# Designs tried in a protein design chat: VHH binders against Putative ubiquitin thioesterase otu1 (otu1). Part 28

Target 1, 329 residues: Putative ubiquitin thioesterase otu1 (otu1), of Schizosaccharomyces pombe (o13974)
Amino acid sequence: MSSLRLRLKYENQSAVETVEANATVGSFLDLVAAKFSLPRNSIALKFGFPPQDIPLVNSDVPLSTLVSSGQQILVLKNAATSFSTNEPAKPPIPNAATKPTFPPQTEISNPPAVSHQSKNTSQDPPYVSTPIGDIALRVMPDDNSCLFRALSKPLGFSPYELREIVANQVLSNPDIYSTAILGKPSIEYASWIRKETSWGGYIELSILSSHFGVEICSVDVKTGRVDSYNPQPATGQRTYIVYSGIHYDLAALAAVLWDTDVDVVLFDASDVTITPYVQQLASLLKNMHYYTDTASFSIRCTICGTGLVGEKDATAHALATGHTQFGEY
Short names: E, the ipSAE of ESMFold2; O, the ipSAE of OpenDDE; V2, 0.75 times the mean of E and O plus 0.25 times the DockQ between their complexes.

## First folded at step 13 (VHH; framework vhh_sonelokimab_d1)

Design y01 (from x01 with D99Q; at its last look DockQ between E and O 0.22; V2 from the best seeds 0.00; counts 0 for: pae E 3.5 > 2, placed apart)
Fold by ESMFold2, look of step 13:
Structure y01 (fold): chain B 329 residues (1-329), chain A 125 residues (1-125)
Amino acid sequence: as target 1 above (329 residues)
Amino acid sequence: DVQLVESGGGLVQPGGSLRLSCAASGFTFSHYDVGWFRQAPGKEREFIGAISGGGSYTYYAVSEKGRFTISRDNSKNTLYLQMNSLRPEDTAVYYCAAQFGTSYEYRSPTAYDYWGQGTLVTVSS
């Protein structure tokens, strides 16, 4: 049976827990109580956006009917168990000027229309304001695992674990994942995709979307094109990634722009309004030249996936990286 | 149970070197990114650097002028920090931390799920 992988957050503590798909709300509550050393009857659990209570009174309900793998579960102590007749009143915070604020010395200019590689920064990320809030780009680290890193939060597993899932699916279905499809035998492909230096692409998106029952929409920065993987997802959930030609990042609804812990990264797949909002973000990124034009590539490095144009480009790549295996793009 | 245990801290003269170790247990070490932070008295916890699960990619704080080297040995479940050309301002408690893959950033302390207890490094004459 399948599993749910959930991030539990209690105050300044967090843990990633894997529970079986048939786990009940009651058994999960027992796990949480033990994990954080909390009295069971003092615990409230919330998930999703906006934060919603997990009903605790129906302890025999399967947890999987309420939450999906990859979601963050907020654990709270001393939550109300009935009508809130006794509401705690906290003292008002003294003048807001005593709270540290972001320095006002940010660069004030229109975003330039320049080509921009993905960079991890402490500045505000690119975002667009929409009627449902800020849709922000969460930039992945500069490495070859960017697809898997972008999908780690919505799917609830590390980049390594996602690569293992792909490898196992390829090995379990060699008649589907033939040399003609993969460009190499399935066993060699599985070994290759397990390496953290191997780029993921559409095969990985197809496998992961199917495996988790989640629609994955890849929004191309240059063209605004949306490629949908698993458009009728079993979970009814969708996530968005942003493709710049050589890099994948995650689109998130940022309830707090500087706090990625409260991002919403799974959306109702039936919502017809979300995709246009992510396309607005892609348009902003296009105006910043946050993309690389891959249409002119004639070859690619089969070791790292880098797109290359001609023999001179391949020679420069080989000198820089030591990679000498190339295939048709 | 997940454990991260730092060792190798101590007193070092300015200009000296020190190698810190972080022994990991209770999880499959190679599946996860791990990193180093430090905290001087009265200051916020500061990112030093991180290394990817397989060890192929390292990420360093911009303020580090190449004096520190992060490495890992997945066969020993151990993370290392080699510190060279130490200065008195490097005096701090040094922590290792693990990110279990549900966060997509690596420079913020809030991105890390588990932390070691810390080891004190003192750089003085």
Scores: ipSAE 0.379, ipTM 0.768, lowest interface PAE 3.5, mean pLDDT 79
Fold by OpenDDE, look of step 13:
Structure y01 (fold): chain B 329 residues (1-329), chain A 125 residues (1-125)
Amino acid sequence: as target 1 above (329 residues)
Amino acid sequence: DVQLVESGGGLVQPGGSLRLSCAASGFTFSHYDVGWFRQAPGKEREFIGAISGGGSYTYYAVSEKGRFTISRDNSKNTLYLQMNSLRPEDTAVYYCAAQFGTSYEYRSPTAYDYWGQGTLVTVSS
């Protein structure tokens, strides 16, 4: 039975929970309540970017119909409408606003880039032959810039420029990109995402797709699921990236497999024929085991050699040591 | 105008070391991945290695077996190639190149937007 692995975020706390595929919204809510010691009736759940509410009205709805495995769920405490009985409370003397010392927000470190040793074998990139041509995987380096690199050709900007666009968007819209969403203040996030060692994810995909008016379709290798960012693009154009758990690559229509210059990387967003072809590529990659199980993959710090298991350990290690370079065993 | 200017080439004995420099101007150097290529007489231009815009990531051709080290100083708009244990077969014109960061093409000369004029390195007894 397929299980859902979900990342829960509540204030400065994070947890990973695995639920059964048939888990209901109600059972999940109970789990969240228990996990964070919150009253069930005070909990709101959001997912995606921009954050969307998980409807809690129907508790019998399978959670799998609303969210996918690997997604982050934002847990929010609804301010109980305390029906404060209007006792005419005496005007409290304006005590000096002690500047809330925001506890050091634990840097939600993006998962460390796990270097897939791309065996430099002169081998043709993975591809599937289709009636319109070859859909080929264009492999990005195993650095924390894989998302930005994958989008560079489609969007016509360097990875560094794309980072800057994200940073500026976050800074310009602090109400949209709140600390709750970013996991850190917008100013800090902007500084963080400008670093080439910072890993881009769904926030960056959302921002960039919106900014450029291009639909970005992320195809998950493990599940074949397509996550669409900006599904109604202003340009009418779509690009495809491939997500393998910890890495982003580009899917291109290759006229010539060994000549990337002639790649088609932008498609008509109304053309429904391309998506299945990219999913076929994802299926091929799946069969090739071209995906990382983020829960169980063994990695080592390339700086100190420490063995680690999964994203959690890598994150903990990075926080403890400052080491952010990891490789697979 | 965009310029890449290589320097530091010359005659060196086998087993010797040489450090090449590439001075960049006319563009935001830190926003480009930069790399080194070489071309021997009668041979194709071959990839040596590249370094990311921020300098945190380096990529090398397998054939260099750790003899070559690429670094950059963004404050000086300069790319470096440290070459050790030089051999006669390393004799070539060495080129620096810059690209805006299409990473899946690091080894392809056509992926690079800007090129230097090259500097000759001769390894001979």
Scores: ipSAE 0.809, ipTM 0.928, lowest interface PAE 0.6, mean pLDDT 86
ESMFold2 (binder alone), look of step 13: mean pLDDT 84; pTM 0.860

Design y02 (from x01 with D99M; at its last look DockQ between E and O 0.06; V2 from the best seeds 0.00; counts 0 for: pae E 4.5 > 2, placed apart)
Fold by ESMFold2, look of step 13:
Structure y02 (fold): chain B 329 residues (1-329), chain A 125 residues (1-125)
Amino acid sequence: as target 1 above (329 residues)
Amino acid sequence: DVQLVESGGGLVQPGGSLRLSCAASGFTFSHYDVGWFRQAPGKEREFIGAISGGGSYTYYAVSEKGRFTISRDNSKNTLYLQMNSLRPEDTAVYYCAAMFGTSYEYRSPTAYDYWGQGTLVTVSS
C-alpha cells in the first residue's frame, strides 16, 4: 500500500513521519500527540497554502483524502481543550498590506543574471549553528527565476504557478498596480512577469505574501537589512529568503544538512528569535562575500576558506596550495 | 566504488517511446537528488529533470513539454526516465547523475557529484 511522508511542525520542533495511506485522522492525531507530548484534545492540525484545518471531529476519515505526501502539517496547541473552528469567514483580502512603500520605478527591467557557476565539491552548505539547530542556506539555480524558486517550497507552488498568480493579481487590480507603481501598464507588466527571463522583486514579494497570508522576510547579505512583507500574516507563518543583490536563496532550519526534504521553511511569525538567526547566516555570507559587487567572490576553498573569483582563481589557488576542493560562497 | 549505469537506450522511430534506467551502487542512494541530462552532438549538456532523494519532488526542464516522466525506486537503487512522443531532436547521449541533497542546484551539471557514462538514444526513421 501507498504511504504518506509528512513533515510535522510544532513550535520550534519538526519531524518527518511516514504513515500508511489508509491511516485515519484519528490514528494520525494519536501519533502527533505522542510525538510532541501534547494532550490529544489540545491539538489543532493545519495543512496546505493557504493553511486549512484538518477536521478532527470526523476521526475515521482516511488522512489521504485530506493531505498529500510531502506536505507540511502545522501542529498547534490550544489552551486546555480545543474544537475545530467552524469555517472562518475572514479572508485577509480587504486589509492586507498590499500598498507598496517603495518609491515608484520608471522602468521595470530584468536585473542582470548572476553567473553562479561553481563546482560543488563540499558536502556542507553555508550554515550557522544556533540553539534551535542549523540554519542553512539552500542555494537556488542561478537564473532569472530564483525568487520564485526560493518561494516554491514554502508556498507550495511551482515557479510558473507563482508567476501566474502575480500576473493575475496585477491584472485584477489595475488601480493598485498602476503605471506609476509598476513602471509600465498593468497589462504589459503581467505579460512581462510571465516570462521565465523576468526577475521578480519587491512587487512580487508583496503580492505573494498577501495572496498566501505568509510573511516573507528578505534578508540582504550586503547591508544586513531585513525587509518584511506582510508582517501580520493571516496564517501566522513566516518564511525567509536571502538576497545577495541580484540572487535569492532560501533560508531553512535543516534538520539534516544533506536532506532538503526535511527542511523547516515556515516559522511562527510571532517568534522574535528566528530573524536574528537568519541574520547570523547573512553575516556569515557577507564575510564570505556572497553578494554581487565589483570584487565579488563566487566560490571558496573548503580546505582553507579562501575566497575566490571564478574558475581562473580556483585554478591558481590549486596550483599555489594544492587545495582542490571548492564550494559555493 | 560509486557507479551509475544507464541502460535502455537504442534506436527508436519518431513518435515512439523509450524507458531509460539508471542503476546506482556504492553510495546511499536516498540521500542524493538524481537527475537526467542529455548531450546532442555539438551541443552543451542539457538538463532534463531531477527527483529528490525521498522521491517526493520532481523537477523538469521547461523544454521537455511534459513528454518525459522521472521516477525512482529507492528499494532497487534505480532511477527511471520514461520518454514518450520522441522526436529526432531528442537524439542524444542521455546521462544519469547524482548530487548530494544540500541545495536546489539540480539544473547545474557542476552541482552533480557522480555521473554515468551515458546511453545513446537515436530517434530516426
Scores: ipSAE 0.159, ipTM 0.608, lowest interface PAE 4.5, mean pLDDT 77
Fold by OpenDDE, look of step 13:
Structure y02 (fold): chain B 329 residues (1-329), chain A 125 residues (1-125)
Amino acid sequence: as target 1 above (329 residues)
Amino acid sequence: DVQLVESGGGLVQPGGSLRLSCAASGFTFSHYDVGWFRQAPGKEREFIGAISGGGSYTYYAVSEKGRFTISRDNSKNTLYLQMNSLRPEDTAVYYCAAMFGTSYEYRSPTAYDYWGQGTLVTVSS
């Protein structure tokens, strides 16, 4: 039975929990309550970006129908409506607002980019032949900029410019992009995402898709699932990227496999025929084992040579050493 | 106007070293990945290597076997190519190029938006 691995975030605390595929919202809520020592009735759960509520009204609903494995779940404590009985509380003396020392928010470090040694084999990129042409994988380098690079051609901006757009959007909308959402203050996030060593994810996809009015469809190699960012794009255009666990690539309609200049990378968002073709490409890639199990993959720090297992170890290492370059064994 | 201007080429003996520079102007240099190519007489232009906009990542052709090092100084809008252990077969016109960073095209000359005029490197006894 397939299990759901979920990342839980409660204030400054994080945990990874594995639940059974048939786990209910109710059982999950109980788990969260126990994990963080919270009253069950005080908990709100959110997922995705922008954060959406996990409906808690029906506790018997399978959690797998609402969330996918690998997703982050935001745990929020609902202020109990204390029915304060109206006892005429004595006017509290305005105690000096002790500046809440925000505990150092553990930098939700984006998973370090694992450098896939692109075997420079002169081999044709992975592709599937379709009635409309070849859908080909355009492979991005493992340099933590794969998301931005994949989107450079579709959006018509350099990876650096795209990072700046994200940074500016975060800074301009602090109410939307709160510390709770970003895992750090907006100013710090903006500075972080400007670094070419910082890994882009769902926040960046959401921002960029909205900013440009383009739908970005991320196709997961492992599951074949399509995550759509901005499903009603103002431009009516859609682009496809391929997600392999720790890496983003571009899916293109290739007129000529070895000539990327003639690639079609923007599609009509109303054209329903393209998505299945990109999913076929994802299936091909899956069969080729072109995905990383983020939970169990063995990596090494390319700076110090330390062996690490999975994203968690990589993150811990990066925090401890400042080393953010990783490769597969 | 966008300009890339290579310099530092010349005559060098086998086993010698040479450092090429490429001065960029007319665009935001740090927003571009930049690279080096070379073209020998009667041969196709070949990729040497590239460096990311921020300078943190470098990519090399396998054939260079660590003899060549690419670096950049964004404060000076300059790209560098350090060449060591030069051989007669390294004789070529060396070109710097800049692109938006469509990385899956790093080895393809057509992926680069801007080109220098080139500088001649001659390796001869």
Scores: ipSAE 0.807, ipTM 0.928, lowest interface PAE 0.6, mean pLDDT 86
ESMFold2 (binder alone), look of step 13: mean pLDDT 84; pTM 0.862

Design y03 (from x01 with D99Y; at its last look DockQ between E and O 0.14; V2 from the best seeds 0.00; counts 0 for: pae E 2.8 > 2, placed apart)
Fold by OpenDDE, look of step 13:
Structure y03 (fold): chain B 329 residues (1-329), chain A 125 residues (1-125)
Amino acid sequence: as target 1 above (329 residues)
Amino acid sequence: DVQLVESGGGLVQPGGSLRLSCAASGFTFSHYDVGWFRQAPGKEREFIGAISGGGSYTYYAVSEKGRFTISRDNSKNTLYLQMNSLRPEDTAVYYCAAYFGTSYEYRSPTAYDYWGQGTLVTVSS
């Protein structure tokens, strides 16, 4: 039975929860309430970027229809409209603004890059033949920069420049990119995302797609779902990336499979014919088991050789040892 | 203008060591991944290894079995290749290259945007 693995964020707390594929919004809400010791009626749930509300009105709705595995769910406490009975509030003595010592925000360490040992076999990249040509997977290195690398050619910037663009956008728009959204202050996030060891995700996709006026379609290998960032791009152009759970690659229309210089990586956003072809590629990859189950994948630290299971162990190991290089067994 | 200039090549005896340098100019060095290739006479250019822009990640050809080490100093805009236990078969022109970060494998020469002129390394008794 397929399960949903969700990352929960409540204030400074984070948790990963696995729910059954048939879990309802109601059951999930109960889980969240129990996990964070919150009254059920005081909880609001948001997902995506920008954050969207998970409708809680229909508790019997399957959660899988609203969210996907691996997504982050923001848990917000709705201020109970305390019907404050108007007792005449005694003039608050100006308590000295104790500078809220922001507890050290536990660095939501991006999951360590799991190096897919690309078997160096001289083998043609995975591709599907279509009426318009071959849709080929262009595999990115497993160095936590896969997202930026995948977008490098489509956007015409180096991965490092793209990181800088994200950092600058976050710094320039602190109201949009709040601590609640980023999980850390904007200045810290900007510093973090500039590091080549920091893993890009939906925030970066949203920022970059908007910044460049290009639609970025992320096709999930496991589900075939297409996540569209900036669905009405100012340029009228679209690019496709492939998400395999912990890794991003580029989907290209390859005129010549072994000649990447002639790849088409930007498409007309109004052309609806390309998306199904990229989904066919994703299906091929799925059949090839080209996806990581983030819940159960076995990884090894390439530095010390320690065996680890899943993202959680990898993160814990990285925090404990400083080792951030991992490979699949 | 973008320039990559290799240096440090020369004659070395079998079992010897050599350190090559590549000085970069005309672009933001830290925004590029950089790598080393070599080409022996009559052979194809082969990948040695690459290093990420920040220097945190290194990639090597399997054939080098740890004999070669790639490093960089971004403050000096310089890429290095430390070669140990050199063999006659290591005789080649060594090239540094800069990778803009496109969607291609580090092993493919066509992925690299800028190339040096090369430096000759001769391993001979």
Scores: ipSAE 0.734, ipTM 0.898, lowest interface PAE 0.7, mean pLDDT 85
Fold by ESMFold2, look of step 13:
Structure y03 (fold): chain B 329 residues (1-329), chain A 125 residues (1-125)
Amino acid sequence: as target 1 above (329 residues)
Amino acid sequence: DVQLVESGGGLVQPGGSLRLSCAASGFTFSHYDVGWFRQAPGKEREFIGAISGGGSYTYYAVSEKGRFTISRDNSKNTLYLQMNSLRPEDTAVYYCAAYFGTSYEYRSPTAYDYWGQGTLVTVSS
């Protein structure tokens, strides 16, 4: 008895609806029309990032073949009575947003103003202008779920749901996610990663990349290094997160800097131009000291990414976790 | 269906305190972030603060100057807002809201999927 949990958004109204896995596009359209009191023939539905039309002409198609549980469905009212797969044109880029203004900060920790820019204010987020538009930082709450929060929009699932996906993949694939890889038994790891106080790292990025078929590129603020998590099989889509030492944020192409609903957060994985733009954003963030200083770490666990200060720390880590592979930090 | 019901609003003198409650039903309360917003007459709905599903993390609007405290009791499916040192400008309808979706703009009303009906707080002499 599988079901889809979908977020419906119409203008300033939002609702979460659970529909049966065998629901059709037509039956879903009826539900939406009733929910928002809209004429059925005035409704257009969009999903995903970037927003794409749900084809309404083939109303017998199962909805589950087009959308995934946890995705937002944009409900639009228009005058057209015909159904279409054409997407609307993107809004124009605001011309006045080409000159960024940031507070001066020279601390060796993340600047406070940058870490809280995900609020609704007049202050713009950090961004860089590029030939394709503004690449902006979408700042996540400073908590241990930040990796999952950053990936929620591009992958279409809440942080809780992403943690559940990781836990279930670990339990279902013990040959891949062995105690040697995880540093603890798979049952304990699954229980641990479900807790909102548990930090996600490269294991979670690898699992989520493969589960969704989306390449995840983590761009380090301090070094500009790109760590790519490559799925098999691949959908041909890529997303970018920005790593600041103990925090993850999302890089987005912001058609409107102050309106995250129209962000582009998934890119063609074959497009070679996007990674340098995100590295340019990372360089801007480095100059703002938007990172946690990890310079006291001399090595890192190559399994979980934990920073360690020497052989004694590595030995304690290995005994506690079972991780025995270390590299220079 | 998902339901959020605020209570505890009323008339209070300046400098007074109120504690608002939000009773949640129709979803697994402990798995989702919940927050408080308010809307004064003629103003847009503004973020007050939010608390993570397990209660480990709280987030406040910078403007609160520590007068408000958010908490939750997952065994009672209830979100709380303790408001101290109330001022006439705190007069508003106070709403609780649930964050179910994938939005990362948690301070925006549009990021929240379900809303209560609101409870009126009036601060006047």
Scores: ipSAE 0.423, ipTM 0.767, lowest interface PAE 2.8, mean pLDDT 78
ESMFold2 (binder alone), look of step 13: mean pLDDT 82; pTM 0.844

Design y04 (from x01 with Y106F; at its last look DockQ between E and O 0.27; V2 from the best seeds 0.60)
Fold by ESMFold2, look of step 13:
Structure y04 (fold): chain B 329 residues (1-329), chain A 125 residues (1-125)
Amino acid sequence: as target 1 above (329 residues)
Amino acid sequence: DVQLVESGGGLVQPGGSLRLSCAASGFTFSHYDVGWFRQAPGKEREFIGAISGGGSYTYYAVSEKGRFTISRDNSKNTLYLQMNSLRPEDTAVYYCAADFGTSYEFRSPTAYDYWGQGTLVTVSS
């Protein structure tokens, strides 16, 4: 069993806690009581959307049978004790990497996303209305950690921690992650992927999906192609990222478009209806030309690795970022 | 225990400059994004900018481009905010904050898990 990383929210306070996946409801309740200085018997815990009670009567139950890593836990005081068991559990995470599926980004797996330093989060994100609600695009910052940032909420770990997991898996399995697969020795790859300037790709998706037992579906904006990593996930859970040719973003079911705290980012992997809804979002994004044709790149920024088309793009990049060193793509 | 402590606030004349510092302890500073916010009297907490864990990437609020510069020194566990061309509307309590990384929205206060106590900056004649 791995760890659960949970975001606790109590009134105006929040905290991030990491517990072992086999931690009990009782031990977690003690941690919450200490964290917010609340009497243990005055606490009610809720998770998900709509908020569901974490049953407190069976304090010996492993917390992982009730909640998943990355979820927000709402802490309430003076609430009446409520009883309900949510049966989905997070099973142990296998370490073995699945053979990579033919990914759309192999030509640029090392180069970074196109740099866009500014975005305005006060405007509505791109979204589509579906029978289950609004499927929205959650846009990641324009930096080389976009894959890891997109996966942070569904997997429950920071971009730094996700990079460390990848590096450790590569080092621990050198027969799987050979120079032929990585394009460099595993020791060098591990050092390279730890740097925040290194762009992640299909190797990272394969490792992370296997490590967490979560299916990761990458939906290509230009083609609508869905690449599935770990299609029989041990946890039974799936998350969706959206690939624009040089950038990864997260698809979420947004109960409130401007409030990412209530996003649903993990879905039942057996539900056949969700992928078409994310493909509708990708189709909307395609019509908005929310993608970059990587086949036309001629240069790249040697500071951040961003792929660029021609001198006009390089000039715009330099003005936006201050990066003035460019090389062949 | 995680701590963030701002310093360098005070009274400054319009058009002046001020450099704020934020000393971090209780966590590995270089692993996490950190940022600056401010809150003027009677207003909501406002994003100023953020900087990535290694310092390679900086992000600024659209309204603050060009006057403020964010930097960090990971060897000293310190975040900085250089503020130039200060105006009376910059009067606020300035906060540093750390994003421990399960949120993908870095411009929102809710993305940040730990906050400093704030340092008051007053810009007036």
Scores: ipSAE 0.570, ipTM 0.838, lowest interface PAE 1.8, mean pLDDT 79
Fold by OpenDDE, look of step 13:
Structure y04 (fold): chain B 329 residues (1-329), chain A 125 residues (1-125)
Amino acid sequence: as target 1 above (329 residues)
Amino acid sequence: DVQLVESGGGLVQPGGSLRLSCAASGFTFSHYDVGWFRQAPGKEREFIGAISGGGSYTYYAVSEKGRFTISRDNSKNTLYLQMNSLRPEDTAVYYCAADFGTSYEFRSPTAYDYWGQGTLVTVSS
């Protein structure tokens, strides 16, 4: 039976939980309540970006119908509607606004990009032949900028310009991009994402897709699932990226496999024929084992040589040492 | 207007070293990957290496075997190519180039949108 692995985030706490595929929203809520020692009735759950509520009204609904494995679930404590029992208004002692020392928000460090040593084999990129042409994987370098690089050609900007766009968007919309969403203050996030060593993810995809009015479809190699960002794009255009667990590549319609200049990377968002072809490419890649199991992959810090297992260890190491460069073991 | 201007080329003896510079202007230098190419007479332009916009990542052709080092100073809008242990076969016109966002492959000349005029390096006894 397929299980759901979910990342839970509650304030400064994070946990990874695996639930059965048939787990209900109710059972999941109980799990969350127990995990964070929260009253069940005080919990709100959100997922995605922008964060959407997981409906808790129907506790018997399978969780798998609402969320996918690998997703982050934001756990929020609902302010208990204090039923104000009318106890008489004791005069407002002017409580000196002790500036809540916000505990140092644990930097939700985006998982360190594991440098896939691109075996420079002169081999043709992975591709699938379709009636409209070859859908080819355009492999991005493993330099923590793979997301931005993959989107550079479709969006018409350099990876660094795209980073700036994200940073500016975050800074300009602090109400939308709260600390709860970003895992850090907007100012810090903006500074962080400007670094070429910072790994982009779903926040960046959401921002960029919205900003440019282009649908970005991320096809997961492992599952074949398509995550759509901005599903109603203002431009009517769509681009496809391929997600292999820790890396983003671009899917292109290649007129000539060895000539990237003639690639088609923007498609009509209303054209339903392209998505299945990109999924076929993802399936091919899956069969080629072109994906990283983020839970179990062995990596090493390229700075200090420390062996690590999975994203969690990498994150912990980065936090402990400041080392953010990782390679395959 | 985007400009790339190479300098530092000249005559050098085999086994010698040379440092090339590329002065960039007309754009935000740190927002683009830049690279070095060379072209010998009668040969195709070949990739030497590239460096990321922030300078944290470098990419080299396998053939250079560590003889060449690429660096950049974003405060000076300058790209550098340090060449060591030069050989007669390194004789070529050396070009700097900038990638403005079309790059799938740093090794392909077609991935770069802007080019300098080049500087001649001659390695001869």
Scores: ipSAE 0.850, ipTM 0.946, lowest interface PAE 0.5, mean pLDDT 86
ESMFold2 (binder alone), look of step 13: mean pLDDT 82; pTM 0.831

